# VH-VL binders against Large ribosomal subunit protein bL25 (rplY): the designs that were tried, part 11

Target 1, 192 residues: Large ribosomal subunit protein bL25 (rplY), of Marinomonas sp. (a6w1c8)
Amino acid sequence: MSLSINAVARTQEGKGASRRLRNEGLVPAVIYGGETAPVSISFKDNELLKAVGTPGFLTGLVEVTVEGKTEQVLVKALQRHPSTGAVMHMDLQRAQADKAITTRVPLSFINAAQSEGVSKQGGRLTVESKLAEVRCLPANLPEVLTVDVIKGQLDQIFHLSDVILPEGVELVSLLKGEDHDQPIARIGKSKR

## First folded at step 20 (VH-VL; from C5 with heavy chain I34M N35H)

Design K4
Fold by OpenDDE, look of step 20:
Structure K4 (fold): chain C 192 residues (1-192), chain A 125 residues (1-125), chain B 107 residues (1-107)
Amino acid sequence: as target 1 above (192 residues)
Amino acid sequence: QVQLVQSGAEVKKPGASVKLSCKASGYTFTKYYMHWVRQAPGKGLEWIARINPNSGKTYYNEKFKGRATLTADKSTSTAYMQLSSLRSEDTAVYFCARDTWTYEPSGYPEYFDYWGQGTTVTVSS
Amino acid sequence: DIVMTQSPSSLSASVGDRVTITCKASQDISNYVAWYQQKPGKAPKALIYAASSLQSGVPDRFTGSGSGTDFTLTISSLQPEDFADYFCQQSYETPYTFGGGTKVEIK
């Protein structure tokens, strides 16, 4: 089930308007994509903060309700204040059931402790990438992608190609060819 | 300074083959992919293929149906493209272009940051 | 193959004008878009990469924006040296593909 959040339509645009919204405890955002015109909206900062802290909000489908109308969207960009980290703006792309989407999905590494590299050879799994960019239809969007490292040896490097892909899901990097098979984790000895 | 210098203009008959060269300097040749792109007169740009000069791995546009062959000479930092079974439609300016992609730590979308000056290939009976 | 539909094919403008060129991708390609400038008889020159990042040495009057399917190149104030052809390019998937180009001419 997708996360849900409420927003309010806004009529004023521009830097000045955005600043005013933020001063009022609101966060400006835009919904775009498809054949429908972009819609400027705002979120309550406290609600958005909670949502952003919820797993899957930034990587999964989200239902945004504006004036009684609900749309499925993906968070495509999030601007944060450089000092405070507060969300200043958010871009939301409409998800269409029949259109492939591109988004980042969390990676989950399993069986590390049981791997030969860790259990017998004294290694430790180091994760280099926590997210992977995927292409899929909205209905096929996974919450997480799994990498099984059970067969991992000491000094072994895991790559995007080691990700277990659900049906209908593609890794974007690999769409350019095998040379783009980036490392995502390794089993190595940590220097104490 | 990064520089890509291509070979001179070529005039060929239909059915012939042509081999173009692109000499790279000013950077580590093996660390960047080399692409070939062509532009027919008054037309847009068309991607042909790319090569990893280090591994020799190549990727081709299926449109060329194996007519294009990319190679690279590490010792001379030169990339080559051979195009066989030439047709009149192959008349174009051919460019080599460096890809910004580096295996580590790449997360940025790649693009062509440096280009050769282009080689004109004319195919006429 | 991913189709990049670029518009307009040509436009006439004067020095100082704001110019906007659009590129629409046939699918969601995130920010895997670059923009190039090409002058007659010359090779393309990179302007923008990653949809919105300015290439080193390029004037800041050039700006790229967009994500997903809709991308825009904007020249805030056209200069005499900016009359040229412009192309968008996707690097999302092989084969890489280019827009049809936009010729910016003097009005």
Scores: ipSAE 0.817, ipTM 0.932, lowest interface PAE 0.5, mean pLDDT 93
Fold by ESMFold2, fold request of step 22:
Structure K4 (fold): chain C 192 residues (1-192), chain A 125 residues (1-125), chain B 107 residues (1-107)
Amino acid sequence: as target 1 above (192 residues)
Amino acid sequence: QVQLVQSGAEVKKPGASVKLSCKASGYTFTKYYMHWVRQAPGKGLEWIARINPNSGKTYYNEKFKGRATLTADKSTSTAYMQLSSLRSEDTAVYFCARDTWTYEPSGYPEYFDYWGQGTTVTVSS
Amino acid sequence: DIVMTQSPSSLSASVGDRVTITCKASQDISNYVAWYQQKPGKAPKALIYAASSLQSGVPDRFTGSGSGTDFTLTISSLQPEDFADYFCQQSYETPYTFGGGTKVEIK
């Protein structure tokens, strides 16, 4: 099920116009990329607040509807008010169906409790990375990447190469060579 | 202060080998990858390979695989590159460069923050 | 291999001019771009990393921008010491590759 949100086009731009939009309960944003001109838009603050709180909105493909026309985008930048956390501005990149994209995807570590390292050897899984950067076509973008640690032993370190990759999905760090196979989790001695 | 000091210029015949050195100082040599990059006269920069000085593990540009060999000596903080079966098109300035990459989680892409002064290798009959 | 197409190959400018240099990557490389300055007979010097982050000790007249495939280095007010060659570099995928360079000359 795709994440979606409605937006309206805007013609007023610049510092003053953006401030006026925010005072009216609207959040300015820009959709760019894909060789078409950037489009200035706004979101209703309350609708955007709910969307941002939805898992996958900031890390996955989002359908944005602007005056009846739908575009697939990725959230590439988000500016927040430093004290309130309110979204001040968003940059959205168009996802082209035939062009690879680069984005971060959540990691899910499964079966830790059933592993010998945790269940029998007094270990605890410590997660060092919650996200991994991937390259894939938009249609192949997974919601989550799985690391199955069922065979984990005490003192074992899991790396990016242990991630289960769907067809058409590559880890960006490993495009740089096998020596960029970063640790992502470990089973260490349990502390009381 | 980080410094990378390279060996002096070399003149070689086609078919020979050359071994270049890059002496590091001012930082923990084993904490950063060392790269080799060359620049032929009137041409741009070309990445050759890198080495992890701590483990000795290497990664090569496929173009140079089989001809380039990288090593590192922890005790002298010196990285080496040997290039064999030299051809006239290997005439270039060869640089060593320190990579900002670490195994520790990082929020930014790696790049080359310090470079050696370069070693000119001339290959001619 | 990822191709970094840099333009222009050369330009002539006066002290105080705004200079713009572009690099276009052959695919989306996110922000895995660095910019280097190189003076004749010298090694490159890092200016910008992560597409837009300024290297320590580099004057703030240098700015980097862009993401994905299109990247720009801007010198807001050219100084005499800025006449040099400039290169972009991608670190997204091996082999790491560089743009063809831009020679910035005095007019």
Scores: ipSAE 0.686, ipTM 0.869, lowest interface PAE 1.0, mean pLDDT 89
Fold by ESMFold2, look of step 20:
Structure K4 (fold): chain C 192 residues (1-192), chain A 125 residues (1-125), chain B 107 residues (1-107)
Amino acid sequence: as target 1 above (192 residues)
Amino acid sequence: QVQLVQSGAEVKKPGASVKLSCKASGYTFTKYYMHWVRQAPGKGLEWIARINPNSGKTYYNEKFKGRATLTADKSTSTAYMQLSSLRSEDTAVYFCARDTWTYEPSGYPEYFDYWGQGTTVTVSS
Amino acid sequence: DIVMTQSPSSLSASVGDRVTITCKASQDISNYVAWYQQKPGKAPKALIYAASSLQSGVPDRFTGSGSGTDFTLTISSLQPEDFADYFCQQSYETPYTFGGGTKVEIK
């Protein structure tokens, strides 16, 4: 599911110009990548605040409209004020429909309570990784990846290879070889 | 403090084998992958393979599979690469390099932070 | 295999010059790029990892930037010890591959 936000093109760049934009309730950003030059833009602070709080905005595809033209982008970086946490600047990468993208996607572990490891063997699921990095075409980017632990036993370790992958989605760690099949969760004994 | 010391230069005929060594010191040898990379004269760098020194598990560039064999000796903190069926095109400087990546706990990013001094292998008829 | 296209292949510069070297990947590799310096007869030395992170002990005149497919190494004020070969390397997917190199020579 994609999200949309409007932006305004800007011509002034640099630290002084960015501070003036923020004083006017605007957040500077840049769109880069693909076959075109980087474009400097700004977002209205209130609109960006709501968007950042929306699930999927920071981890999924976003449609950014600049003066009637829409681009699909991924949020690749954001700068926050060290004291207030306010977004100060954003880096956005263009997503081209025919080119694979790389981004992090949330993991959802399901059915732990119903597993024998948890329900009968005194275990508890410990999650070690909440995100996984994927490669896919933009149209195939999932909102979340599922790990079904229904068959989990006490002391079982779940790995990246246990992630349920939709068609067209690859885990980046596994592109480096089967020896990069890292743990993502385990069922261990509950502590009291 | 981290140091990788490689064996000396070798001259070989086509069809022979060579076994190169890389002695590690100044860190826990079994914690990090060891890689082998070569550089032919006047050419760029080419990745050959890696080994997990703890388990002995290896992963090879397909170009070298069947000819390259990596081993590691935990007791001496020494990695080895054997390259068989040598050709004149195998004339190069061979480097060992430590990977910053660790399996548990996961160490990102992955790059080569320490390199051996290189071993020159010359293959000529 | 991921191709790393590095440019220029060589350049001549004077001490104090700003030098920029570009590396382009044949596909999106996120930030899985390192930069190495290599002097004649010596092993490569890591300068930059994760596209933009400076290796410990490397002078801050070296700057890395980029994500996705386009990556840049910049030397802000060239010093005499910086005349060397420079290589980018991707660690996104095996086999790991290197750029063709850039020879930085004194003018």
Scores: ipSAE 0.687, ipTM 0.855, lowest interface PAE 1.1, mean pLDDT 89
Fold by OpenDDE, fold request of step 22:
Structure K4 (fold): chain C 192 residues (1-192), chain A 125 residues (1-125), chain B 107 residues (1-107)
Amino acid sequence: as target 1 above (192 residues)
Amino acid sequence: QVQLVQSGAEVKKPGASVKLSCKASGYTFTKYYMHWVRQAPGKGLEWIARINPNSGKTYYNEKFKGRATLTADKSTSTAYMQLSSLRSEDTAVYFCARDTWTYEPSGYPEYFDYWGQGTTVTVSS
Amino acid sequence: DIVMTQSPSSLSASVGDRVTITCKASQDISNYVAWYQQKPGKAPKALIYAASSLQSGVPDRFTGSGSGTDFTLTISSLQPEDFADYFCQQSYETPYTFGGGTKVEIK
């Protein structure tokens, strides 16, 4: 279920060139990473807009085809127009099968309603982080990470260490030690 | 104003121990991790260890495990590093450095925003 | 341990020159890179954090770029006070590691 998009190689670089591309309905981008030199490319605005709206495009592996050559990449940065929200530029990092990647993955909190903190104690789950940064091989990249809060009590704080990690997936924050186990959610009473 | 003031130069013989101090001021001492980094003459920087001054939890570079001991005194806002079994290769300038990381998400990767002036440790027979 | 390969080890430049220093990480470390300047007998000074964010008080002639494995520090127009040593550092994983350093000398 890999997402795919077509791009065209471009030879002109710089702010002026990028502006011209955008005026032509194209979005400039760059593919970088690995042993190969960076490649400047452009997308059709309408195709990119559709892709960006597709779940997993911004957080998962994407196949980009340039002049008949297909590469797996990750979206690492997306620049948007401050007023219109239009995509102005995109940075794409090459994903190599044998090289670990670092990227953000969505968090899914399950069983909140059934938790004691919510169901019996009148609490509400507040999510503080919707994404978690992971290190893994491309083949092990999950679409979502799950946090089971079924045992949650009122005023309990959930941390990154509570995330259910698939095989081969590491949380970047914890690579520095357990003291970097940051909070990601809490069951509490809303002050209205 | 954030300041890290380190103790003075030390001259030691091989096999001896040295204890360096780093006094912090201008911020909440317990809120930030304190790191120790050294630099041998003409060489690059080497990370030694870090301490959470609030909890006392320490993390060490495996290279220094067993020889380096970090402590912190909350009452005086002072971090300490003891290095034992000194060798000639331990001759270096030792720095304490504050980590920007806090328990509250800052949104940015942590780095060393403030450094002590350094303490020269010379190990010679 | 993550290896930060910094290049060049030294370079000679004149005032007004554009200077570029590179740092290559042994693995993808996202934007967990900081750059420091160090003058003789002094402690390192933070220039760039998060690969591309300018530290407060640092002149805008200093720019950091890169993500993943390849990082660059650029001085757009070298000033007399910029002759110093420069280091990259990763905060992605413990132990933290530094590049080997680059000495920027006057030509």
Scores: ipSAE 0.859, ipTM 0.952, lowest interface PAE 0.5, mean pLDDT 94

Design K4
Fold by OpenDDE, fold request of step 22:
Structure K4 (fold): chain C 192 residues (1-192), chain A 125 residues (1-125), chain B 107 residues (1-107)
Amino acid sequence: as target 1 above (192 residues)
Amino acid sequence: QVQLVQSGAEVKKPGASVKLSCKASGYTFTKYYMHWVRQAPGKGLEWIARINPNSGKTYYNEKFKGRATLTADKSTSTAYMQLSSLRSEDTAVYFCARDTWTYEPSGYPEYFDYWGQGTTVTVSS
Amino acid sequence: DIVMTQSPSSLSASVGDRVTITCKASQDISNYVAWYQQKPGKAPKALIYAASSLQSGVPDRFTGSGSGTDFTLTISSLQPEDFADYFCQQSYETPYTFGGGTKVEIK
């Protein structure tokens, strides 16, 4: 299910304008990408907070409705307040159905507890990367990528190549070659 | 200080081969990929290939596949590129360049942070 | 191969001018863009990496921006030493590819 959020177009730009918006309980953002010019928008803070707290909002396709027009976008950047963590600004990239997108997708490691490395050999799965960058068409964007570590042994390192890739999804790192097959997790004994 | 020092200018006939060298210093040679990029006179930059000096694994631009051969000598921290069956179109300045890529998940997109001074290769009849 | 279309191919500017160079990628390459400066007879020098990160030792008058397909290198106030060629480069996919270059000349 695609997440949706409403926004309002804004005409004023700059640091001052953004500050004013925030004071009014709004969060400035920009939609960019494609052949269309960037559009400055604002979200209601409370709605955005809820959205940001929703799984998939930051990593998946989002439908943004601006004055009755809906666009599919990806959250590409969040600027947060250094102290409060409040979202100060958001960058949204348009997703076109016929254009490949690049985005980060959560990794899910399954069967760790049942793996020999953990269950029998006393190891623990340590995740080094929680996200993987993928290239795919918007329609093929997965909500999560799975890494099955059931066959994992003690001291085994899992790599991006161990990710189960859905059809039409590519790992960006591997587009550079197998030497870019980064480690993403390992089963090892935790050193206290 | 990181330095990449390349071999001197080469003049070759069509059909000949040339082997260029790139001596690295100031860093751990085996920890960084070494790339080769060329620039024909008045033209842009063209990526040729890269090598993992540690493993010896190479990756080539398909355009050069079969003609370009990258090697690395760990003992001397020197990368080599051999280009065979030279053509007039191969006339260019050839650069070696260090890649910043690491296996760390939080790494930045790789780029070429250090370059050799370039080696001019002239192919003429 | 990913095509990096760089614009303009050349421009004339004066010291103190704001200079903007653009690079458009043929596909979404996120922030896998670097910018280089090249002076005559010299090797390229890294200016910007990851689309917007300033290389160590590079003056802050150089700014990189952009994500996805559209990238920009900006020199806020052109200095005499900035007259050179500039190139964008993508590291998203092999083969790595470069923009066609921009020559910044003295007006």
Scores: ipSAE 0.865, ipTM 0.952, lowest interface PAE 0.5, mean pLDDT 94
Fold by OpenDDE, look of step 21:
Structure K4 (fold): chain C 192 residues (1-192), chain A 125 residues (1-125), chain B 107 residues (1-107)
Amino acid sequence: as target 1 above (192 residues)
Amino acid sequence: QVQLVQSGAEVKKPGASVKLSCKASGYTFTKYYMHWVRQAPGKGLEWIARINPNSGKTYYNEKFKGRATLTADKSTSTAYMQLSSLRSEDTAVYFCARDTWTYEPSGYPEYFDYWGQGTTVTVSS
Amino acid sequence: DIVMTQSPSSLSASVGDRVTITCKASQDISNYVAWYQQKPGKAPKALIYAASSLQSGVPDRFTGSGSGTDFTLTISSLQPEDFADYFCQQSYETPYTFGGGTKVEIK
């Protein structure tokens, strides 16, 4: 069910080497984490572009195959060309089954139209945060976190604590305390 | 300009209590967490606790629970830390530090952007 | 508690040298790392936040990098005023914790 992509190991490192790779239609990347040493790799530009455009690639577990060996990784950093938006480099963190990971997961707000604030009071839902950072074991990583706003009233603010958390999933912001319960959406009227 | 000015050096006996102050200026006092961090001589930094000056909510390092008490006076923009049952190992420089955290979604990841000058607390018999 | 293992504990360098300090977190803490400089008798000064963001007013010879568990502070060309102690700190969860520190001394 996880996304998969192929990569090639590379031995040359540095800015010059990376530039050469990009000129050859390759994107440099690094896999790191765990007890295994970091591995420098490269992706085909066209394949990576397709992958990056696939939902879940940047927020979920990805299987990367390098010289016949497959590893589960998370995209931890993505560098883009400032003008073209092309991916220039990626940092990939190895996911270990027994080690908690930290990653951002999309938020999905449901039942906004049916809420009293919207349906009866003339408000609309404004989303302030589209992603939430979570801590969990790889096996517990959700594809999306849901916020049910069915009970929402006009001028109501929804917070991270309103997120429906699956078992084993924690919101990173709340690991620092309940005062870090950030607003993520609100039902309000449009301001002109 | 943001400034944190701490109270003067303290010399205490074991078992006594000390109350340190940290006066904030140059920003909205209630908008930022205030932290307390200490540093024993020649040692690293140790986080003690934080307070939300607006709500008064506090969070303590378990190591200091029961002995450290944080308070804040909004009217004077002053944060306080009381440490009781002092022992020799509490000898350190104590810092207050402002957290960049705000309730607004722009303060993450937070860090300590401004520090007080530190208060030396010496516990000796 | 999250342990921040900082290395080396001390190093000697000359003006103009490239200096690298490492901090390893006991778990994945994303980019919730800050770096501070501390001179004798002074409070820590923020250098880097969010692992790689330069604090306002800090020279660009200071660079932070890393994500997850491994973090690095680099001084590209050491200046006389850079001889000091350096600390990493995680703000991922309470209690906040610091690295053990690195003393950068003049060779």
Scores: ipSAE 0.768, ipTM 0.889, lowest interface PAE 0.7, mean pLDDT 93
Fold by ESMFold2, look of step 21:
Structure K4 (fold): chain C 192 residues (1-192), chain A 125 residues (1-125), chain B 107 residues (1-107)
Amino acid sequence: as target 1 above (192 residues)
Amino acid sequence: QVQLVQSGAEVKKPGASVKLSCKASGYTFTKYYMHWVRQAPGKGLEWIARINPNSGKTYYNEKFKGRATLTADKSTSTAYMQLSSLRSEDTAVYFCARDTWTYEPSGYPEYFDYWGQGTTVTVSS
Amino acid sequence: DIVMTQSPSSLSASVGDRVTITCKASQDISNYVAWYQQKPGKAPKALIYAASSLQSGVPDRFTGSGSGTDFTLTISSLQPEDFADYFCQQSYETPYTFGGGTKVEIK
């Protein structure tokens, strides 16, 4: 399903300009990437609130219309008010079908409770990384990456190389060499 | 205070080898990767390789694989780079640099926060 | 290898000027960019890491921005000590590579 939202171009930037926009019921954002310069935009806060609540908006491709022109983008980052949850700023990256993108994808650790380390050896899974950075074409962007820890033993450390990768998806940390295969979770002794 | 002190200038003939040193102080030597970067006269910077001083494991820029060898001595907190089969185009200033990145998840970004003063290597006949 | 294309290669400016240096990566490198200052005969000094984070002890007139492929270093009010060469560097994928540099000269 394709999601869309309208935006207005803006020329002023910075914390002062962003505060003024928010006081007018607008949320500042930036579209960047591709072969063109970054573009500063704003969204109506009520329209953005509705869009953020729509499944797939934050994790997939979104169409943003600026002055009648439509761009395919990915939500790269957002800043929320810590107490209200309101979106304060949003970073959007242009996605071109033939150009690889880099973004963070959630990790899902499955079967920990059934593993010997947890179920029989008194261990508990401690997650050290909730996200992993990937490189892939936009069409290959996964919603989540799975780490199956069913065979985990007490004191076992899981690494980025243990992530199940769909076709066309690479982990960015491993592009730096095998010495960057960082820990992402471990099964350690339960305090109880 | 973190300090990286490099060995003195070297003059070599083509075909020789050189071994440069970088003595670290003011931090736990084995906690951080050590990199080597060079700069030919009037040129930009070129990354050569890195070493994990704790494990001794290395990773090389393909351009230098087979000619560069990195080692580290934990007891003296000293990193070494040997470059063999020297050519005139190896004439450069060679820097050691500490990487802020650590293998354990820590939230530290990856960049070079401290550099040695540089060692000039001149290769001429 | 990731190519970091830095521009301009040189610029001439006066004390107090706003200076902008850009760096474009040949592919998406997220925020894996650092900026360094290098004075003649000296080692580089870190200014900015992770595209936009200011190194400790660096004046706040230095700012970095960008993500993906397009990155900018800005000096809001140039000071006499800022006349130097500036380099971007990517740490996204080995071999790590540097931009060609920007010489900032006094006018």
Scores: ipSAE 0.620, ipTM 0.820, lowest interface PAE 1.3, mean pLDDT 88
Fold by ESMFold2, fold request of step 22:
Structure K4 (fold): chain C 192 residues (1-192), chain A 125 residues (1-125), chain B 107 residues (1-107)
Amino acid sequence: as target 1 above (192 residues)
Amino acid sequence: QVQLVQSGAEVKKPGASVKLSCKASGYTFTKYYMHWVRQAPGKGLEWIARINPNSGKTYYNEKFKGRATLTADKSTSTAYMQLSSLRSEDTAVYFCARDTWTYEPSGYPEYFDYWGQGTTVTVSS
Amino acid sequence: DIVMTQSPSSLSASVGDRVTITCKASQDISNYVAWYQQKPGKAPKALIYAASSLQSGVPDRFTGSGSGTDFTLTISSLQPEDFADYFCQQSYETPYTFGGGTKVEIK
């Protein structure tokens, strides 16, 4: 995912400085990780609001540009104002090209309507997980993982092992053993 | 209250087998995986294996595969570990531990929320 | 296997001191970390799960932090009952592994 946002380096920190930044329409954040020292930054509130609303921003790789220099990061923590939902603070972790990352990737279930379970047996697909946690190198991070349910029958349960995995992508739950093959969807009776 | 009560200390010779028990109470035994972990004198903790008490399905640390056998008795809420071909380096305190794992997608990362008191196994000539 | 490198191996501190224990994972393990306390002759007791969540019944002077590869257990004001060994554990990938432990002695 080629998402990007500009940021400004900041030199002053503390409760008072952070509050002043937010009053000026800026959101404080930090970039950490890798072998480089943490960098305090800020985002323009309007640009961050647009970015957060973009699919994949909170779950994928993001390019952050600070003083003309670009870093690949993952959003690791996000604090919101309890009343307004506005982003108050963000923690960003550097993604290093030769080190595996762990993040969540959207699942796409295809061909449900064409399946025998849905089309002929009165079933409907119930999605129980919209995301799956993966391990991969940053270059191998997919935008989406596909589950093809064309052969689905009524009462069939789909699991993480049914996900179509690109080269270099592993499901974190399955690193714990085959008994961690969680359900992700099922074709159940339609009561309507 | 959740409680895991383990069997008493064992002294064995090299080449023998030992069977340890862990009786659970205060919760539904079949809803949680049971693990076995050991601690040699003056050393850290080492994960051995786990069992699903409902299905009897097991998963072993490769280091112990072939020597460790986990079983569970649902009617008595008791988990067992048998360790065969004992060696002096198997001298340790053996713990059973309850796993918090659940199929819930919103579940927290698993960990061991309750532990038995430990059973000392000594292997010597 | 994922290696959990725990430091220091031992420390001595006074009642009221702030104590910090670290674990470094050999790869990114997200937040799949738990911390345990073990007193002499006793079974381990869970303190922290999911890297930073406090186990029920554990005093709030214990805090966990970190994600990815670097994790920290902090005791904000050491109490006499905190004399114990402390271990981190990863549950990201089997075999589950533990840090080497930290012996905390109150002087």
Scores: ipSAE 0.684, ipTM 0.870, lowest interface PAE 1.1, mean pLDDT 88

